# Ledger of designs, part 27: VHH binders against Glyceraldehyde dehydrogenase medium chain (cutB)

Target 1, 281 residues: Glyceraldehyde dehydrogenase medium chain (cutB), of Sulfolobus acidocaldarius (q4j6m6)
Amino acid sequence: MYPPEFSYVRAESLQEALKFLEGNDNTRPLAGGQSLIPMLKLRVLSPDYILDINRLNELNYVKTSLNGVSIGALTRYHDILSNDIVKSKVPLMHHATRTIGDMQVRNMGTIGGAISNADPASDMPVVLTALNATIILSSASGSRSVKALDFFKGPFTTDTNKGELVTQIEVPVLDGYKTVYKKVVRRAGDYALASVALAIKLKGNEIEDIKLAYGGVHDKPFRAMEVEKNVIGKKLNDDLVKDIASKVSSQINPPSDHRGSSWYRREVVKVLTMKAFKEVA
Below, E stands for the ipSAE of ESMFold2; O stands for the ipSAE of OpenDDE; V2 stands for 0.75 times the mean of E and O plus 0.25 times the DockQ between their complexes.

## First folded at step 20 (VHH; framework vhh_7d4b_2)

Design p5 (from n1 with P53G; at its last look DockQ between E and O 0.67; V2 from the best seeds 0.00; counts 0 for: pae E 2.2 > 2)
Fold by OpenDDE, look of step 20:
Structure p5 (fold): chain B 281 residues (1-281), chain A 120 residues (1-120)
Amino acid sequence: as target 1 above (281 residues)
Amino acid sequence: QVQLVESGGGVVQPGRSLRLSCAASGFTFSDYYMGWYRQAPGKQRELVAWIYGSGGSTYYADSVKGRFTISRDNSKNTMYLQMNSLKPEDTAVYYCARGDLSLPDWFDYWGQGTQVTVSS
């Protein structure tokens, strides 16, 4: 398919971009284009304007902040992957990023683009959900913060209002946590059939805290919040892990598609969960 | 085999309502995304709305937001499109489609379409 007709606009600064968004409601920002371009070709999106924000260098950064790590929305995956701050302070993100697409995707894809697209099978939304990250949305009139859990509303749907642009992601540092990201793909570089992000803090063999999120198996990143709550204070053992896997599998709502059936994804999630826990045990 | 059959189309005056139905068979209906497309004369096919398998998530084209409602009854293997406050620009053939986000085209099966005409 050919993409719908649109006007192409390039912004030279964040201020210019936000001003344009304010005056033009049917506008889609374009960064790496890894997700947007396919959607345009499919005519899933029919914007009046494509706003190229690739020149907004002020949105390309990784820095330590008071509450953790701040990442600019235009930061590319390859930069996230090689960044020492991410590697040391947000190992879950580092490990997940290693698995994202191929070199081309990592070179072009941006963290802001990924989460704005909100593909249920995308890796970064799962990571941010697990970490209780905060997304900063900016407009010409100001900025607001949204927690990852509230930011993703459904497939390809976010809590982004007209005129707003994702500008920054704030990620907390999880001290004392062990983290694992695993996913199953049908083909190398493909989106996840299923993925799991696990962050767990142990006191001895007792679970002090846990964060468990899944991708590709729900209409948005699935945070196993009930399971998390129920396992606090319990001793980590094989029986508990099996129980966790079973409960999560029963709570998710995976789709069927060419990659696999809903049933199959539920089974995969069990295996992934068990494998993830094995790595942090 | 996968089958999608639309119904409920017709001719209505502006401001009126129609309800389209899509009967699905040949696959586990509840497991798939479903969607509605439309194609007006001389125009390209455009997405109207889609709904997640469970019915918990929906998407609407900007042109129909607030007027159209997509829903599904998995027990009946049927998807619906409630179209309120119809406008002449809504005139098109409406197609039911099965969604597969793993495919480049997102949708892999289509119905035959049902004509919706909005005119004074």
Scores: ipSAE 0.582, ipTM 0.813, lowest interface PAE 1.0, mean pLDDT 92
Fold by ESMFold2, look of step 20:
Structure p5 (fold): chain B 281 residues (1-281), chain A 120 residues (1-120)
Amino acid sequence: as target 1 above (281 residues)
Amino acid sequence: QVQLVESGGGVVQPGRSLRLSCAASGFTFSDYYMGWYRQAPGKQRELVAWIYGSGGSTYYADSVKGRFTISRDNSKNTMYLQMNSLKPEDTAVYYCARGDLSLPDWFDYWGQGTQVTVSS
């Protein structure tokens, strides 16, 4: 068997990290300790450098902003779960974070690591897609923003250019919305076979606005935009929810693998959808 | 029984093109993402490209981006790799693989491989 063939480098500031990325091709940033390390054991990924950015404490924060909540990319899952701003203003994220692994995974994982890894079954990308959060990418020459709907490009694939690093996530506060996050796993602690993130605003039982996203059932987080548009103004009832579940199930592209068949995942999506809407009815 | 059979390899000059094919059988082809790997002598197997089941995304390694195109025809249970502007560095055995992202190697079945040699 081949040994790992990379150099480990640690950055002490954001400026150092960005300069290193600008000057050194085939570099993979290390944020957190869980999700990225297993990928370095795969034949598939062969970086020349691992750039450890865990000491960039300037990227570890949660702040209220004029139009939402700003979260630094190195903010740990544990800190997100325990944060009163997230709990009160972004409950969808709070509840999804509660479903992530065990305590050690939550202590080691970061929102930036989850975003950059872009596993189709990961929880945080689904939440950000439902909220269409803004992702800030920084390089030595400046920064740019990308919406979550445009950021995730496929399995483990993002809209990140050479020399760029995810540094901040901006999440809108959806006043008056009810939110739900649910998932099904094969066994406790596993990534989802399927998941759903729902944010819905009701006037009485009439749907005023809705955001509906799914994980584990498409090449990237799936936002059910056609369904969302079609149900605005309709009364939320059991028949509408069954129709939503059926339409979403027909629009997803779930894989088959050793955890479950494509067919099984379609059935799970129907059940998850019905349960999510029942909770907000 | 899962079977993946590559074809289309050969010896070509730099700058030329080749098209590889992978015939798949024994499973519901459209349910699986599929990939191409390559391995030069003495090197680790390298992911070249993958393509999601139906109506999905593609991935390309940086070394082939813009030159290679992966595609599939689910009605024929066949995946393709169009390799343009070939370089000597592309010389390798190319393998077809069936995807399973939950596995450490991201793939559960491999073909026998087809040789591509780019030389004057």
Scores: ipSAE 0.474, ipTM 0.773, lowest interface PAE 2.2, mean pLDDT 86
ESMFold2 (binder alone), look of step 20: mean pLDDT 83; pTM 0.841

Design p6 (at its last look DockQ between E and O 0.55; V2 from the best seeds 0.00; counts 0 for: pae E 3.0 > 2)
Fold by ESMFold2, look of step 20:
Structure p6 (fold): chain B 281 residues (1-281), chain A 121 residues (1-121)
Amino acid sequence: as target 1 above (281 residues)
Amino acid sequence: QVQLVESGGGVVQPGRSLRLSCAASGFTFSDYYMGWYRQAPGKQRELVAWIYPSGGSTYYADSVKGRFTISRDNSKNTMYLQMNSLKPEDTAVYYCARGDLSFLPDWFDYWGQGTQVTVSS
C-alpha cells in the first residue's frame, strides 16, 4: 500500500482556518494532537490537506448559558471530565467521558474532534444525540446551528458543509433526570461493541420523560424516539424494560466486524438496556 | 472462505457509463460495510465509495461525487458501482472490499482481485 499524500497546514486564528477551508477542497481539520484514529483514517479518506486547528484556544471553554451549557469545540475530554459545570449540570456527559480510554486519550481528544469524526462507536456522539444537543457550525460566511439528531448522517459522515467547522456545542440541562451511560468493549481501550445513554425523569415510578440513545449498533447514533414516546406515563418495571430492550433490538442495524457479529451486538443491546434501567430504578 | 469477485470492467470512451459488480461469498454479506477502491498505475490506492450493511448510508470521494452511485442487493450478496460521465482520470483497477471498522490501518479486511476500467478515446 502507498502512503497517504497530503500537506500539513496550521491555522493561527479561527478566521484563518475558515478562510483556508473556503479556498481549499478536500481538507481535513485536525483537533487533538495525538488522536490516532483521524490520522489512520487518512489512508482511507485521502485528504489533500490536514488543517491543524489546535492553536485556536478561543474554542476551548465550558460555560453556562441561558438554556444550558456551552462547550467550545477544542475543549479536551480531560477538561470536560474535571469540569464542575459539566459534572453538576450534564452528568450524562460526565459519565460518558469517564469511560473514554486512558488518561493520554482524554488529555488529547476534543469534543469537537469526536463529533466531527462521527465514528459510530464513539461515546460523545451518543451522548449528544440523547440530549439532542445543538451543534454550531462556522464558516467564512457566518454560522448556523444543527441539532444532533440532524447532524450525524452515517458512519464518519456529518451535516457539515464545505468550509465549515464545528466551533461550539450547546447542551441542555436536565433537571430532575437520572442518567446512565454504559458500554461494552472487547478489550479495555477498544471502541464500543455497543453503548447506551439513558436519561429518565420519574414521578414516583411513572416515566415522565425519557431520552434513550445507542451507539455502535446503527449507521449513526440511534435515538429510540418511538420507544420513548410509547412509554411516557407508564410505570417502570422489569416487564416494561424487557419490552423496551426487545423493541430497540428490532429497530437497530448493527454491523459485524472482528469485535463482534451483528447478532452478538443485538444481544449486547438487550443486556445493556436492562442494566441501564436497573441502575436508574 | 471470504471471496470477493469483481466484474463489469472494460474499455470505454469518455462521457460513457459502466456498471461494476462485486459478488461476495463466505460471510454474512448483509452484516458488513462494503466499499470500492481504485488504483491507477504508480499511484496510491484511493477509496471511491462505501455503503453501510443496510444500504441506508453511503460515502463518495469528492472526485466521483455526483457521477458514481454505490448500491447493494443483500438478497444476491452483490454490491454495485454505477459509473456515469466517465473521465480519463477514472482509469484504474477497481477493487471490491469488505469493511471492518476495527481493522486498522486500512479499515477493510478483505479485497477482491480487481477489475480494469480504462477510459480513453
Scores: ipSAE 0.375, ipTM 0.729, lowest interface PAE 3.0, mean pLDDT 85
Fold by OpenDDE, look of step 20:
Structure p6 (fold): chain B 281 residues (1-281), chain A 121 residues (1-121)
Amino acid sequence: as target 1 above (281 residues)
Amino acid sequence: QVQLVESGGGVVQPGRSLRLSCAASGFTFSDYYMGWYRQAPGKQRELVAWIYPSGGSTYYADSVKGRFTISRDNSKNTMYLQMNSLKPEDTAVYYCARGDLSFLPDWFDYWGQGTQVTVSS
């Protein structure tokens, strides 16, 4: 199938991009075409304009902030992967990024593009959800903040209004946490059949705090909030981990497809959970 | 054998409503994305809407947002498309499809025979 007719516009600055979005309601931003093009071909999206924002260098950065790390929306996966701030301050993101796609995907894909696309099997949304990241949305009239948990609404659906553009991601630094990201894929470079992001802080052998999120197994990143609350103060042991795995598996709603059945994904989540905890123990 | 059977199509005047149904069999309906396509004469087939297995999430083409509602009853192995405020440009054969988002750009692997929807004054 061919995409519908649209006009291609390239912005040279954020200001120009936002102004254009303000004046043209039926516009889709392009920050890496691999996710947008299929949607256009299917004619799910019928924009009047495609706004290329790839030249907005002001949105390409990684900075230490007062509360953590700020990442520009147009920062490429390749740059995230090699960034020393990310390696040291956000190891969960670093480890996850190593698993994303192939070299081509990492060279072209951006953090803003990935989260704006909101593919349930995408890795970065899971990471940001686990870390309680904040998404900054900008328009010609100003900016607003949205927590990752509220930003992802469903498959390929975000809390982004017309005229808005994801411009920055704010990621907390988790001092004293052990982190792990694991996923299962059928083929190297594929989207995850299932993934888990775990951040845990221990006091001795007791769980002081925990963040647990899953991808590929729900309509959006699944944060195991109830499980997280219930395990605080408990001693980390094999029985607890098995219980966690079982509870999470029962709470998710994974689809069936040619990658795997819903049942299989539930089983994979159990195994991934146990492996993740073993790594941080 | 996977089977999808559409019903509910017909001829209506602009502004009127139709409700399409898709009866599914031969697979675990509740585990799969489901969706509607349409194809008008001389035009390319286009995705209209899809719905997550649990029914909690939906997606619509821009052209039908606010007018069409996709839903499903997993206990009946049936998917629906409520079409309100119909326009002549909605005239097409509507197809029910089983979804697999892993096969981009072809998100669906099985199709029904289609049902004709005609909107004309």
Scores: ipSAE 0.831, ipTM 0.916, lowest interface PAE 0.4, mean pLDDT 93
ESMFold2 (binder alone), look of step 20: mean pLDDT 86; pTM 0.867

## First folded at step 21 (VHH; framework vhh_7d4b_2)

Design q1 (from p2 with S102T; at its last look DockQ between E and O 0.72; V2 from the best seeds 0.00; counts 0 for: pae E 2.4 > 2)
Fold by OpenDDE, look of step 21:
Structure q1 (fold): chain B 281 residues (1-281), chain A 120 residues (1-120)
Amino acid sequence: as target 1 above (281 residues)
Amino acid sequence: QVQLVESGGGVVQPGRSLRLSCAASGFTFSDYYMGWYRQAPGKQRELVAWIYPSGGSTYYADSVKGRFTISRDNSKNTMYLQMNSLKPEDTAVYYCARGDFTLPDWFDYWGQGTQVTVSS
C-alpha cells in the first residue's frame, strides 16, 4: 500500500516545530521514522503534514536532574545505549536499549518517537512505565507533565493533544534497586512477543518495593500494580514468584498474531517473570 | 478457514445512521484485533477504526471521530460499526478486517465489503 498524500515540512528549531503544530492539527512529527513510515504505508495514519523534527538538536541530550535523569525526546537509542549516565543511573533502560532492534534501528530510533508511537510491544514504553517516568509535552503555549502510566492510553494511542510534542522524558533513579529487563522475540531485532521490566528493592530477603511492568501482552504497557502492592513485606521465595507469575498471567489480555497466540503469550509471561526474579534474587 | 462477512450497508441520507456488522468465523475471534476499512471510488482503502481483542481499546480515523463507534461481542464473534451523522464523503465500500497488528501488515484477512452510500 502507498502512504496517503501529505506535505513534508522540516522544522529547524523547537519553536518552529511547535508553531507549526499549533497551526496545523493534522500533523505527525517525524523523527527516526522507524515506526511512523510503516504506519503511513498501511494508511493507519492520514496526516496532512509530516513534520520532520530531526534537526531539533536541542532535544537530543541526556543529563542528570534533581530527581534522576532527563532525556531529550530526539535522543537516539544508540546514544542512550552508550551514555554513561544511563548506564550508571538507569541500568534498566541501558539493558533494555541493548535489546532494541538492530544497529540501524538504534541509530535512527528515538526515545520520543518510540513512546509517541506507543506500540504495545515496544520496549521503551515498558521501561518507562516500570520506572514511573514522566513525559514532558510541549506546545506553543507551554509544557505539561504526564506520568508514563497516564501517557499510554492504548495501542498506538497516547495522551498527546493536538499541537503537542513529546520533548523530554524524566526518569527516576532507583537507588538500591535491582533491575532486570527480559523479552522474548521470534526473530532477532523484532518487537517483543512479551517483555518484563522488573525493579525490586529488598531488605534482607523481604520485598521492600517492587515495580513490575510487561510489554507485548496488553493494549499498553501493563503495570502489575495490584501484585506489587500485595507482595510488599513478603519474603522473596519460589512460591511467591510462582504466584506472582500466575496472577500476572491471568490479568493480562494478550492478542494473537503471527508471532504467537494469546495463550502462548500468557505462558511466556509466566516464564519471563520467574526468570526475571531469579536474576535479582 | 477464516471468514469475515459484512452486513448492514445501504443507502441513506446525510445525517442518518447505519450500523454495520461483521460476522467472523474460522478463528478465535476474541484473541484478535478487528477493524474497519473503507474504500471510496477512485481512492485507496483507508482505515476507519479498529478495536482491541478485549474491546477495551479503540482507534478511529480523524474523519470519523465522534461519529462512528466500533464495538465487538466476542460471545457472538461479531464486530460492529455504528455510523452516526453520516456524510456524503462517507460513501464507500466498508471492509471488515482481522488484525495482525505486526509490521509490515496490520491486517491479514478481509471481508468482501458492504456498500454504504450517503446521498441526498
Scores: ipSAE 0.835, ipTM 0.920, lowest interface PAE 0.5, mean pLDDT 93
Fold by ESMFold2, look of step 21:
Structure q1 (fold): chain B 281 residues (1-281), chain A 120 residues (1-120)
Amino acid sequence: as target 1 above (281 residues)
Amino acid sequence: QVQLVESGGGVVQPGRSLRLSCAASGFTFSDYYMGWYRQAPGKQRELVAWIYPSGGSTYYADSVKGRFTISRDNSKNTMYLQMNSLKPEDTAVYYCARGDFTLPDWFDYWGQGTQVTVSS
């Protein structure tokens, strides 16, 4: 209802942004325009400063790296979707990006903005959790890396310390995996009721490796690690998929809210799981 | 019918502690995020803390981090706020709120509030 009272500052370089963050507590970076701005309008965080980093062009890139794909934090969804490196080497990310809104939403949203906001229903955090991507946090005094499994701490909460900014994401390349991303929304354009990211490597019909993550049904992206470990070496069939869906549904505690009940989300997770495995079978 | 009833407020000296309770009824308590908000005279309502339905994940405003602890007991349909090292600036009406991150203010119901006054 009432917007937070804040001062708006625009940074012209990464060094300027990091120095500002070092010297000014209670500052919220602005990247892209979608989820970060609505958070501020809710008056929940009440920052003293909004630091606009949209002009930091040095953070806008996609390139190959030694063991993966390196993506700058200000890379827009549109650029990720149209990038041949992502399409060929990280198809899970490409598929998930296709599900994000319309073209205008993709033109404005950035990967760094999305993961820094850490909305429980967001798509990119689920993908990065499935891949256990590496997230690079930079400050005026240096940088550090955090795995996606350790980065998301809860609703709108990340492992970001004072003065730090997400600057790069390093995503592994999963040769020989089949991948799928699916989500259910109540209405077109709404946040997901539930989503699933699946990457699976099969030898014949036997599961050699599997990565299975869910969004919208836990306080942070849920990686089904117990289920993953228990199905290695088993033959993929309808009975196994039914067991996987049941076990995942029992291990989550989805919230109830205006969009759907906890019970409904558990049922959606079962259906999404079955559909995801059917697509890779 | 959703009902949220706060208790445990009062007048306390700086440096002391208080524990607030929120008794909930009329809904499946264990399915919802729950939170504490506060409002001082002439100020806007602010989020103090949130807690995940199962109790595992929490959030705290910077102004209370390290001093306040939110918790819940789903078997009793009750949420708590342990408030340690209280300061005069913590003086406010404290509201229990049922969370909904799909809504503009991140809640859909709040109680009548309980007054906390920190003075020497």
Scores: ipSAE 0.502, ipTM 0.800, lowest interface PAE 2.4, mean pLDDT 87
ESMFold2 (binder alone), look of step 21: mean pLDDT 86; pTM 0.873

Design q2 (from p2 with L103F; at its last look DockQ between E and O 0.67; V2 from the best seeds 0.00; counts 0 for: pae E 2.4 > 2)
Fold by ESMFold2, look of step 21:
Structure q2 (fold): chain B 281 residues (1-281), chain A 120 residues (1-120)
Amino acid sequence: as target 1 above (281 residues)
Amino acid sequence: QVQLVESGGGVVQPGRSLRLSCAASGFTFSDYYMGWYRQAPGKQRELVAWIYPSGGSTYYADSVKGRFTISRDNSKNTMYLQMNSLKPEDTAVYYCARGDFSFPDWFDYWGQGTQVTVSS
């Protein structure tokens, strides 16, 4: 096996990065840290260029907007976890970020890097899918918006076109929702064997609205939209939760791999679903 | 034991088509990502395409996108690679692989390979 060959380039501004991407095919942006290098050493993605964008401080921010919270793509997990706006307005994201790796991983990983990588078991893509967040893609010629439900196309595959870079994520604020994020891992700090993101608004014990997404158990983050619509207006109880767990388990297509079998992942999803609803009941 | 047996390779003229097959046994085929890799003489093994366990989601390397189609028949434990508009640079040994994205090269088992040669 031969190591990957690439040229390393560092951008000093967003304009410079976008111009480089427009003019140079087969370029992979580098945001955050070490996780990209092992794939390059094995030539799986064989880029001609690694474009280091870590100096683009203008992409490192968390701020409120009229319709939610805006997060720059280079914002590190550590900064998201410690941010008072995220804690108060997007607790689902705060909860999920708490589960990401150890402190070193959180210091190096960025939200933009995580969603651009689009690992099916990654935590942040599941959160953004549950919330159907808006992802801003920038190029030398302008910007466009893509909803999370349309952005993740499959394992390690996104709706990013040539010359585009994820620059901002906009997350809605869900006033009055209870939220929970749970996962099962093979080893502490690993990506999930299976995960669940739940945001639910209750009127008494009756479900007013619900957002339910899963990671590690489909080719991309799985949003259980049919189940969500079916349960609006129903009273939350153990029998309903068992039915939800069974229906979701039948709708997912989990893979088998060294971390766990397809059968095991289906069983984990049932348990995670029941535990998630117990936390909000 | 896990077995992956490729077939369908051969010598073909540029612009023509070829269909590769991979017969799988020794595991629950429908539970695994599957992929095709290729290695030309003196070059590194590269990913050509992979396909999700249920067959719904696929990936293609840019060099083959629009020309190659990966598919699977889970009832026959068989994966396929339809290769259209073949070019001399497609000349390589093609390997069927069982996917595992936790591994550095995104697979844990591969077959013996089948030779594809595109020449006049």
Scores: ipSAE 0.484, ipTM 0.794, lowest interface PAE 2.4, mean pLDDT 86
Fold by OpenDDE, look of step 21:
Structure q2 (fold): chain B 281 residues (1-281), chain A 120 residues (1-120)
Amino acid sequence: as target 1 above (281 residues)
Amino acid sequence: QVQLVESGGGVVQPGRSLRLSCAASGFTFSDYYMGWYRQAPGKQRELVAWIYPSGGSTYYADSVKGRFTISRDNSKNTMYLQMNSLKPEDTAVYYCARGDFSFPDWFDYWGQGTQVTVSS
């Protein structure tokens, strides 16, 4: 299929981009195009305008912040992967990024583009959901913050209003946590059949805190909130892990597609969960 | 074999409503995305709406937001498209499709389509 007709506009600055978005409601920002272009070709999206924001260098950065790490929306996966701040302070993101696509995807794909696209199988949304990240949305009138859990509304749907642009991601640093990201793919470079992001803090052998999120198996990143609450204070052992895996598997609503059936995804989630806990134990 | 059969199309005046149905068979309906496309004469096929397997999430093209509602009854293996406030520009053949959500094809099976004509 061919993409719908649209006008191409290039912004030279964030201000220019936001002004354009304010005046043109049916506009899709283009940052790398790794997610957007395929959707256009499939005529899932029919924007009047494509706004190229790749020249907005002010949105390309990784820096430490008061409560963690701030990442500009136009930061490429390649840069995230090689960034020492991410490696040291957000190891979950670092490890997850290594698994994203191929070199081309990592060179062109941006964190803002990925999360704005909100593919249920995408890795970064799962990571950010697990970490309780905050998304910064900017418009010509100002900026607002949205928690990752509230930002992702459903498949390819976010809490982005007309005229808004994802400009920054704020990621907490989880001191004392062990983290792991695992995913299963059918083919190298594909989106995840299923993924798990785990962050756990132990006091001895007891779970002090836990964050558990899954991708590819729900209409959005699935945060196992109920399970998280129930395991606090419990001793980490094989029986508990099996129980966690079983409960999560029963709570998700995975689809069937060419990558795998709903049933298969449920089984994969069990295995991934157990493997993830084994790695952090 | 996978089969999708649309019904409910017809000719209506602007402002009126139609309800399309898609009867599915040959697969586990409740596990798949389902969607509606439409194709007007001389134009390419375009997405109208899709719905998540559980029915909890939906997506609409901007041109139909607020007017169209996609739904499904998994117990009946049927998907619906309630079309309100119809406009002449909604005139098209409407196709039911099963979702695969994989590039380059988001949908892997299609119905034969049902004609919707909106004219005064």
Scores: ipSAE 0.836, ipTM 0.918, lowest interface PAE 0.4, mean pLDDT 93
ESMFold2 (binder alone), look of step 21: mean pLDDT 85; pTM 0.869

